VH-VL binders against c7peq0. Designs and how they scored, part 45

Target 1, 252 residues: c7peq0
Amino acid sequence: MHNKIYNSFIDRKAKGIKSFAVLIDPDKVNPADIADLAAKCTAAKVDYIFLGGSLVITNHLDECVQQFKTLCDIPVVLFPGSPSQVSRYADALLYLSVISGRNPELLIGQHVLSAPAVKKSGLEVISTGYVLIDGGAPTTVSYISNTTPIPSDKDDIAMCTAMAGEMLGMKVVFMDAGSGARKPITESMISRVASQVSAPIIVGGGIRDAEKAYLNCKAGADIIVVGNAIEKETSLIKEMADAVHAAAPVLK
Key: E = the ipSAE of ESMFold2; O = the ipSAE of OpenDDE; V2 = 0.75 times the mean of E and O plus 0.25 times the DockQ between their complexes.

## First folded at step 16 (VH-VL; framework fv_olinvacimab)

Design a21 (at its last look DockQ between E and O 0.86; V2 from the best seeds 0.86)
Fold by OpenDDE, look of step 16:
Structure a21 (fold): chain C 252 residues (1-252), chain A 120 residues (1-120), chain B 107 residues (1-107)
Amino acid sequence: as target 1 above (252 residues)
Amino acid sequence: QMQLVQSGAEVKKPGASVKLSCKASGYTFTDYYMHWVRQAPGQRLEWMGRIDPYSGDTYYNEKFKSRVTITVDKSASTAYMELSSLRSEDTAVYYCARGVEYSGAYFDYWGQGTLVTVSS
Amino acid sequence: NFMLTQPPSVSVSPGKTARITCGGNNIGDKHVHWYQQRPGQAPVLVMYYDSKRPSGIPERFSGSNSGNTATLTISGVEAGDEADYYCQVWDVSSGHVFGTGTKVTVL
């Protein structure tokens, strides 16, 4: 399997291009709404569809992936909350290690269990250092993982964590305030991390408008992920995408 | 009852600085952005900048970035706006306005405004 | 710089419908918010995210946004609706931008 998705991350970052990803929970999305959503994403030139949830309830992952793949040409990247959230129909899988915590199961334990299935899927696997940041409210991830997020004002801890992840060979750093976060990650923290990490930086959680998306990009985020805000108001897709795409000029 | 109460009118000379205050009540001060918007006589509203009271992060209109400083005192639930190197063109009513929670999309509550007059 | 253009004035008889336009390049791709400002008073939010009404705003107020024009519509205009109205958006180049304002006069 080619590293097509990862190469796109690296290439876009090298060119100073910022990317916008729409996060969709297969268990929450209404199948009847997917066509419209796909159309809006296409029209807004969304760069990636991230599919995943913290919980697997109905196991509609395959169907959801296939539906998006049929309706649009946007790469579908799995953002799983558990090792069981794998679909061979996706374009890539973010293989997440929660490096902000100290839970061995989330560092390597669950990976060992899921490894055969992941390998069998044939998916592009992107090793990802997942950095959970305190978003001002308990998240599903923090609860399920029984891990303490990095405090929102501890930029140096976030920085060192991301650095460690990169030095351990993780290809991507994902900074996440979590689903339903009250407080998005600060630009200060993003800048601090970006100053020391060369890997693509994905930022998500608590982003509610174009301004925040834009400023996160300016701070050093390479990919912005938005879920909840779009679920509430799909019309935000275009505005946010445009803001992200305008955040940095393409290197000539 | 949500309220934004601003400091009183100011009269300044060109070249001076002015610092205005906006005291918030009736809500959690750190949960919402605080914006500053001004309006010259007979002119449209003009956005100056905003601050996240929780983090202290600021975002300024480029037009004012070199002259404006927005700060907060969380313990007093008060936002401040300081404008330096005042000019006659800075004569205006200055408003503080609450933004959406951890967002700056729109302004749902406004202060009563503070008139700043700059004259020689 | 991103600019928002409004007609300087709109006159309307009581009980009739007033339409206030806000023009901007591809404004339909942005969310537009509207404010009412009576003489000597601070602005008041009357519409947000194109068509959503804050609590306390009558159903007579409605909003739309498409293409290059956003519109605030006031049906059944009352004397109390006489005010200046401003549209507002966010833009990457300018931050928050307000329209030129429209004075609505009730005849």
Scores: ipSAE 0.840, ipTM 0.918, lowest interface PAE 0.6, mean pLDDT 94
Fold by ESMFold2, look of step 16:
Structure a21 (fold): chain C 252 residues (1-252), chain A 120 residues (1-120), chain B 107 residues (1-107)
Amino acid sequence: as target 1 above (252 residues)
Amino acid sequence: QMQLVQSGAEVKKPGASVKLSCKASGYTFTDYYMHWVRQAPGQRLEWMGRIDPYSGDTYYNEKFKSRVTITVDKSASTAYMELSSLRSEDTAVYYCARGVEYSGAYFDYWGQGTLVTVSS
Amino acid sequence: NFMLTQPPSVSVSPGKTARITCGGNNIGDKHVHWYQQRPGQAPVLVMYYDSKRPSGIPERFSGSNSGNTATLTISGVEAGDEADYYCQVWDVSSGHVFGTGTKVTVL
């Protein structure tokens, strides 16, 4: 009915169960490969498909969502870079405010303009505080957002930013090094943020192997998002999902 | 021209500690995880742990966690591994090893190894 | 405690093919990396992510991984290929795990 996806985030966090999300960019995915990708995600028990990115310039979003919804039962969650990244066929929308930045359009301006259409879509809307972390080089999201990422060694700045977002009503914190990030977010920074917020924490950007995915979970991430590494090597889906799920408490 | 140059051989008594060094050159030290791997005579390789030289984040093999400490000196581009409460079973060649940028999945560069002998 | 088991030795004539196996429970769900170690020397990476060759490793080295077995294959074996070979994976139980090792002897 409503809040189904958000309730899954908080219920799994409460149980210590970690989630793996595969990020797919509609502008970059080969439509002929979506069936294979959906099958691999299903076999690996991927928890969410995040669809979108910092820049999506095609209008094939609806088609991509519908393909995944037809091919598997995995929830499709929109990760929009702009108001044009809305599809009524998805299960939920991460309604991102770039709280790490000082661009008023990404803090609230675009939301004011998009809110009527978002409400009309009938989507589950998940209030998300988006915290951009320096990924070692300029990324698409860094450039498009016209914002300075939090330096990768400033754990307290990231923590205070996430804390403020939660106090202002954000239901989820998304710590992101950005698509194509050279450097992933440090375990130290994740741990510092996790120590001070109760909201589910999504971590993405620059995660290249199962070890890092696992250690990010142990540091306090609740949801691991991987895009670029899987685009290059889809066999990583199973290994990374297994690593993330192994970070959860063992049920007897 | 990447190099990992390790400190010289050590002879120690049971119960002592040893601190080995691994000096890196020819690359940006803080962009790569540094691992320590040992090999007892005639035995397989055994991973001990690793450090992110940028943040100081460590990850240890549970077998060694109570006795091993891995640290770095960023200004000297040098990693250290200290193993305490030495036993004769700790006699081995100790390697530092590096992977690719921000990935510790595999190790594409190895130091020359440091022999540590623990004997009475 | 994830275990990687290799045959202790493989003997092969020059010009023939050596196959070095690495057994582990559901190892096909992991990515396997391979190292060559000559006597008294540090290991050298010869294969990563199951089947990818590092720069400088000849095409006669190949790899596969499925089910419970990963395999390093050396075609056209040369005397210089005589060494110990170790497989490696990552696992949550112990971190990075190396196989028991296989001594390849070129006769």
Scores: ipSAE 0.872, ipTM 0.942, lowest interface PAE 0.8, mean pLDDT 91
ESMFold2 (binder alone), look of step 16: mean pLDDT 93; pTM 0.951

Design a22 (at its last look DockQ between E and O 0.88; V2 from the best seeds 0.86)
Fold by OpenDDE, look of step 16:
Formats: C-alpha cells, sequence, structure tokens
Structure a22 (fold): chain C 252 residues (1-252), chain A 120 residues (1-120), chain B 107 residues (1-107)
C-alpha cells in the first residue's frame, strides 16, 4: 500500500496519461450532496478526489473522507491547508512545502510539528513542492501563509523554483493559482516548468472550462485540479474529465 | 459600454495575406480571451482561433493553424488576425469576439465584422 | 471532427413556441451555447451553459441539453425573433464548433 498513489502518478505520467482531480472542501460541501457528487465523479471517471481546505475541522474531514470512500472507488488524496490536517481514512497525503515563498514555517516549521501525527496516521506521504502563482487576487493560501506568490508572467522563476524543489527530493510539484483565482496559470509557464521537471506536475486554480483544462495538459500538466468551477456547476465534471483524458494518447 | 471595433473591408488577390484588427474598449483588455470567427456567405460560423491578451498564448483551429496568426497590442487594446496564402474560399465576414474572463467557453461580445473578398 | 447538426429552418406563428434542436454525439456531456444572428448583423449570445440567459435576454428563451440533443426554446415568439440561430460547443478534436444554423421564420 505504500506509495500506491505516488506510483499511480508516475506510472500515468510515464504513459502519457493525463489525470483529473476534483477538489472538495470538507467544510463547504453539503453532506447531502456528496452521494450525487461521488456518482458524477465515478461516471466521469475522475482519477482522484482531493480533499482539503485552509480551515478544515478534523471531524468534518474524517466524515467527508469516509463518505467518499464508501460511495466510490476513487482514491482520496488529502490536500491540506496545514500539514496537521490529517485523516487516517484517506489514501494519501500531499505533504506540502510552500517553496515559492520564504516563510520558514511553511517550508519546514509546520512539518516538524505535524510529523508525529502524520507518521502515526499511517498514510502514504507524498512530499510536494507547492508553487503558488499569482492568480490576480489574494487567495486563501497567500493570506494564511503570508507569502508572496510568483508573478504570473515570471515563467523562469516558476521553473527554477520547481527545479529546486525536485532537486531537494520533493516527489511532486503542485502549481497553484489558489482558490478563487481570477487568472489561471498560463500554458507558457506550465510548459516552461514541464521542460525542466521530471516529477509529476499538478496544476490548479482558476480553471473554469474544458478548453483550459485540456490546454494545461497539452502544455505539460499531469494532473488537473478543479474546485470552484465544479462547485458552481457540477455538470462541468464530465466535460473537463473527458477533455483531460483526451489530452494525450497512451504511449504504445 | 463594451465595444469591439474592427478594421474595414479588404479586397485581396489569391496568394496574398490580410491582417485585420479589432480594437477593444469598455473593459480590461488583458482579462478576456479574444477569438476570431469567420462566416462565408450563406455558411455557418467557423472558429479560427483565440489569444490570451495577457500572456500571448494562442489556441488555433487546426484547419487554419498553418496560415493564421493572432497577436495583440496591449498598449492599444487591439487584437490582430493575419491570414496568409489567401484563397477564394477565404471570402467571408471575419468577426472578433470576446471570450469569458480568462476562459473561452462562449463569446459574449462581438465585433461588427470585416468583409474580406478574395478574387482574381 | 465533431459536428453539430441543426434543422435548416423552423417556421412558427406569432405567440407560438419555436424549438430549435442541435444534435451531436453525446452533446449532453458538453455545455452548449446559442447565438442569434439577424440578417447583416453580428451574432448575439442568447444562451450559455445549456440553460443560462445573459442579461437582456427575455425569459421566454430557455435551453436544455441531454443525450444527443440540445434545444433552444422560444416561447411566445415575436416578429423580432426571426433570425438565424447557431449552437456552439467546445471539442477536443475541433476546438470551438458551431452548428449548421437554423433559420427561424415568423409567419
Amino acid sequence: as target 1 above (252 residues)
Amino acid sequence: QMQLVQSGAEVKKPGASVKLSCKASGYTFTEYYMHWVRQAPGQRLEWMGRINPYSGDTYYNEKFKSRVTITVDKSASTAYMELSSLRSEDTAVYYCARGVEYSGAYFDYWGQGTLVTVSS
Amino acid sequence: NFMLTQPPSVSVSPGKTARITCGGNNIGDKHVHWYQQRPGQAPVLVMYYDSKRPSGIPERFSGSNSGNTATLTISGVEAGDEADYYCQVWDVSSGHVFGTGTKVTVL
């Protein structure tokens, strides 16, 4: 069971398969809607459920994870706003280090504090270089972290940041424009990063339609994460999933 | 009010190139995709491509990819579409159209159109 | 290539209901948008994301999408509704695709 989720990331990437992840905030989702949401995700062949939020309460997190695990077979990956937001019922945890910023607490401080609990949880832990990109407005992440995101037009900075993360041993690079982002990450930036990084690349923030999801994949993203758009319109799940899955053929 | 104002009608010979302009006003130019769509006489609308005016990222219809170039001048809030190797079949009204904010799902504002006539 | 098929024409009497269909393979899995185009004019958005009305579009315009068919419905048809109507989707193989168009004639 160890590294099952991570192995899926690298295996799919190696085969040129693109993945679609639905992001759900346990504190925002209506429990009554979870069954329908799970069904739609299953029907759309969503690859991952990402659960996370900046203010997630543990009991809500556990309940939400358990509901999804009961209702569908889609892997549940924790995407926490803090390393302490852990549920032993999930399939994996993205252990995020905000490498785009210079806040030591987000680089290692919070990890030191959460490490015993994370270890005790027994979860698969995936070291993740979190790269915050300016989405045109303050995001929850930027506000909570008190960090300055990388400007949206500074492709080289994003590239070097991702490279550094990878060379430091981080297994996954997560480029995020943040929750509620106005400006999604550009294809040029994704392409620039992808050209220098071998680790799986997750891209999220401000993705509103199938075209953008598709083009991000074509640019080099391995996993597309969408939250806000589908919260407003759940019918986008199928359209976006199909676009992502069609973005690259399986290598023969 | 938001407006897209396009350049005037063009008459070209086969093999020539044409470059059309679309000037935007009434909104932040760099926050919306700009699309180009054409319509031959009595025919359906045909999407050609789009540009992100902020980043310059383009997305083209494969049918036109080898002949079309979409660009912007941010300082002038103007988008351009250049079509090369013109053929008689390229005779059409060409429209610029605004996409949704940082998205291309649908087109909420359209220019008045520019007639391009290609004839020997 | 992905294709959208519309009936060439729809005739309707004033006050009656016009239904314009847009056919495509599994179009129900896509979001459909609709445009109205009067003679000699640029298209105007009249419906987006299957059933959402832009500001200024009257409530007598409605949209639905399921299976292989999307439908734009115009109730209480008026003379001013006479126009060409185009459906539009995004497809991975073709980009943005428009339907063949439907001429609505008010009798």
Scores: ipSAE 0.897, ipTM 0.946, lowest interface PAE 0.6, mean pLDDT 94
Fold by ESMFold2, look of step 16:
Structure a22 (fold): chain C 252 residues (1-252), chain A 120 residues (1-120), chain B 107 residues (1-107)
Amino acid sequence: as target 1 above (252 residues)
Amino acid sequence: QMQLVQSGAEVKKPGASVKLSCKASGYTFTEYYMHWVRQAPGQRLEWMGRINPYSGDTYYNEKFKSRVTITVDKSASTAYMELSSLRSEDTAVYYCARGVEYSGAYFDYWGQGTLVTVSS
Amino acid sequence: NFMLTQPPSVSVSPGKTARITCGGNNIGDKHVHWYQQRPGQAPVLVMYYDSKRPSGIPERFSGSNSGNTATLTISGVEAGDEADYYCQVWDVSSGHVFGTGTKVTVL
């Protein structure tokens, strides 16, 4: 179906089932390592592969998507940093508006320029309100977006930003401390947003261990995204996936 | 020099409460989780809970959740652990232990320990 | 609750190799950390993420983790290595869990 990936987000949220996504940067991943990554993600029952990043310098996106699609059945979801990060071979596209910022190009300008190509691609397009939270140091996202992240202790600002995004029609809220973040988003901020937002909530940036992944889910995150920690240590895939999946109530 | 300096030994009667302190120095207090771990005489280490000093977010071992409260004073770089409704099996050495930067996976530095004796 | 079981003791001659095991159901899916505790002292981290050494821990300490068993290995054992050793993981059921402890005796 046309809304297969989005429906999986809302169906799993409705059941209280938490999802684990592995973020892979096409610029950084060695093509020879993709088979091993796909096998590890499959064995760990990873729910989504997110492909992309704040900046993709190379044009290996199509190859990377095709390799994962050949090697496993895990949905491949694009996390684009620019209009050129569109691949017709992926399962879905997170069509991100940086609603936490005041840069018109990231709010709507990229979308105007990319919309014809995105429509022609045939991809499932998932309207995503992207909320950038201060991760304790400049990140690739904060630098290239030329926006001020929401301060990490301003829970009400994050909450109101997510609420506004949802009311304006965003189907998903993505709270992100950014690639390379020193500090992850606090449980208190996640819980504040989760108390006021019905849309699926994706949380990423700075998550380094299974405990934090678990506690973010308990605070109300629906989908946990991890990239940097797994790039450094792929053995974390299984432990983090287990922790995320264990955050849901056990049904008899 | 990095240090975790704990308050002195305490003797308590059953039913009382105890509040222990752990003063940190030599690092940025709010960037590292603070854990509390106890050890009864001759027994294994037992994790009680931890706090994110930046946000105040806590995570407790279910065994102690109804009796333990962990807090911080950010301006004093000090963590506290209060254990209520004490009983003789709570006699133990109580340690504060630091996690790694923005991660609580393991404990890379420990305080000297505080002996709490519950008797009579 | 998640359980970590260690042998109560290991005896080893100076210069030989001590192997301290930590048993847990599918512990190979977790990351194991190890602590040394000398009598009357606080624990000291000696291994983390299965096989990584903290600064100041000699190379003769090594670690592995697969299946249901993690192992801390101390080669070239010295008298100063005589201590209690504890493994630790995180688990949903209990949070941070420590092993039963192993007393290493250097004979």
Scores: ipSAE 0.856, ipTM 0.936, lowest interface PAE 0.8, mean pLDDT 91
ESMFold2 (binder alone), look of step 16: mean pLDDT 93; pTM 0.951
ESMFold2, look of step 17: ipSAE 0.843; ipTM 0.929
ESMFold2 (binder alone), look of step 17: mean pLDDT 93; pTM 0.953
OpenDDE, look of step 17: ipSAE 0.871; ipTM 0.932

Design a23 (at its last look DockQ between E and O 0.86; V2 from the best seeds 0.74)
Fold by ESMFold2, look of step 16:
Structure a23 (fold): chain C 252 residues (1-252), chain A 120 residues (1-120), chain B 107 residues (1-107)
Amino acid sequence: as target 1 above (252 residues)
Amino acid sequence: QMQLVQSGAEVKKPGASVKLSCKASGYTFTDYYMHWVRQAPGQRLEWMGRINPYSGDTYYNEKFKSRVTITVDKSASTAYMELSSLRSEDTAVYYCARGVEWSGAYFDYWGQGTLVTVSS
Amino acid sequence: NFMLTQPPSVSVSPGKTARITCGGNNIGDKHVHWYQQRPGQAPVLVMYYDSKRPSGIPERFSGSNSGNTATLTISGVEAGDEADYYCQVWDVSSGHVFGTGTKVTVL
């Protein structure tokens, strides 16, 4: 009834079922292509559509949400560039705190400003600890967030950051190398975090092929998010979804 | 200019181990996955496994996982593959092959190959 | 155990078109890569992600993938195209899988 999307995260994690999410940036997607994209996601059994990005310059978010909700039954989860960018038509909002950083505005400041509007939206709000990992070059999220990402070889720092976020009440951990990342998050780091965190773990950034999506799942990721690679080549949707779903045990 | 230079031919007895090397030059070694692929005489290519030289993360073909170990020496830009408990069926040319930057989907550069002969 | 099956050989006259098939169950849902191997040499990548050519590979090389069959097409074949050709995909069962190989003979 309530917390439907979050409950799907924890129920699937409890069953060992891995989820594939396609990230769509409202500023970059051609509205004429959304019908084809929705059809491909449906055919591939994509589990979630994530809408948003670190830098959303145009405010076409409502249009995108409504198009996807009309064209398919896949849950639409907001991943906004700021906490105030919401669409009441979506199924849920990842309410991100950038816990990897030391910028108070991204930790809590913008949330204080946006909370009344978020509450009025009626959206399911999912408390999410956002852990930015170095993607091998400055990313839009690293620059705009004015925060230093966790170095890609500092597994213990990522693990402690995620543990602390969970202990402080975050319901989901989102490990992200950032939009435009050269380097995806290592399996070693994912495994280190997964060994100490019971919350669902979302992993994204720099994932370019089905092998990496699969190996991230085997390392302990619960939800794989891919945006840039699919934007370049939508035929990857089916192969990546198959790879993620193949990492799960057989359902009853 | 990019180069993958492999160690020389080996002759081994059944039950022994072999450790092959692949020295990379002309690119940033730690930004590309390194794969090992073998080819028995007159037969198809067979992928054995790969390593992320940056992190040391490995991924092996299940057929070989109990006998193969892939490692790197980052300071020497060198990958190694060790195959233990050799059998005559392991007689093959062994190649190192580089993926593309941060993707192991396909192999865009190959070493010259190293012949390993296993005979009693 | 994902299997990729290729015809053992293809004969083609100079200047004509060679078509090398790679069969696999629902291979159209995967991305296929192709390698050329001349006798005594290491493989060389000639096609990736079904239909994309690496830098330095002539436009005569093209590829397609749908259903249960991927195809590497070499138009205007030359003597230098005589080689073994292997397709490759990734699959969860054993990782990277290569096809059985096709010897292209230019007569």
Scores: ipSAE 0.884, ipTM 0.948, lowest interface PAE 0.7, mean pLDDT 91
Fold by OpenDDE, look of step 16:
Structure a23 (fold): chain C 252 residues (1-252), chain A 120 residues (1-120), chain B 107 residues (1-107)
Amino acid sequence: as target 1 above (252 residues)
Amino acid sequence: QMQLVQSGAEVKKPGASVKLSCKASGYTFTDYYMHWVRQAPGQRLEWMGRINPYSGDTYYNEKFKSRVTITVDKSASTAYMELSSLRSEDTAVYYCARGVEWSGAYFDYWGQGTLVTVSS
Amino acid sequence: NFMLTQPPSVSVSPGKTARITCGGNNIGDKHVHWYQQRPGQAPVLVMYYDSKRPSGIPERFSGSNSGNTATLTISGVEAGDEADYYCQVWDVSSGHVFGTGTKVTVL
């Protein structure tokens, strides 16, 4: 049962299959809307539900996870902003190290503190190299983490950062422009990273339409994560999911 | 306020190339995709491609991918479209059109159009 | 290739309602945008994301999209509404695709 979610990442990547993840903030989502959201995700064949936020309260998190688990069969993956954002009811946890920054607390300090609780939860733990990219303005992630993101035009820095993460044993690379990002990550940057990294690549932040989702996949992203756009327009779920599922990676 | 001003009409021979310009003003040039769309006489609109002026990333219609090149000069807030190996069928009005902010979903502002005539 | 089909023409009397359809396979799973083009002029956005009106577009204009058909509805048609109308979507196989266009004539 352990590594089920990670194995799905690897298997799908190996087959050239692209995945679509819907990001839900447990503190922002209206519980009354979860049933409809779950139905739309199921109908669109969404591959993963990512649950997370910078200010998530544990009780809200548990309830949200349980609701989704009850209403659909889509794997629920925790995308926590802090060590306290853990729910044993989820299918997996992305254990994030902010490798784009130089904050020791976000590299290992918070992990040391959270390790007992994470271990006790019994969750599948997926070591994740989190690469924060400048989205044109301070985002919630950058503000909370107090780290400097990689400039949006520095493809080589992003590439080297991702490479380092992989070589340190991180199983997944998450490139994120951050919650509320104005500027999404460029296709050139994704392509540059993908050319040097074998680990699954998750891309999120500022994706607003099916075209961008599709092109990110073509550039080398394995999983596309969308939150804000869907919060504003839930009807985008199907269109974006279809685009992602139709995408194929660039030949390397 | 917000304007897209295109270059003047062109007359070309078959096999030649044409390069059109679109100067943007009244908004932040690099925050919006720039698209090119053409319309042959009495025909429907046809999307050719787009560019992200910030990154330079392009996305082309496969039909034109081998013949079209879209570029920008950020300092001049100007987008360019070059079409090579011109044919009589390329006779059309060519429009530049602004996409939504950091999105390619739809086109909210259009240039006045540039007529390109290809004839022997 | 993804295709969008529109009726070539729609005639309507002043004050009546014009309905312009845009057909496409599972178009209801896509977002449809609409443009108005008067003779000799550039297109103008009149509807986006199926049913949203840009600033300056009167409430007489409305849009819907479901199944295989999107519809632009113009109520209380005026002489100034006479134009060509194009629907538009994004498709993975074709990029941005426009409909065949509909000429609306006000009688």
Scores: ipSAE 0.907, ipTM 0.955, lowest interface PAE 0.6, mean pLDDT 94
ESMFold2 (binder alone), look of step 16: mean pLDDT 93; pTM 0.952
ESMFold2, look of step 17: ipSAE 0.876; ipTM 0.944
ESMFold2 (binder alone), look of step 17: mean pLDDT 94; pTM 0.953
OpenDDE, look of step 17: ipSAE 0.534; ipTM 0.839

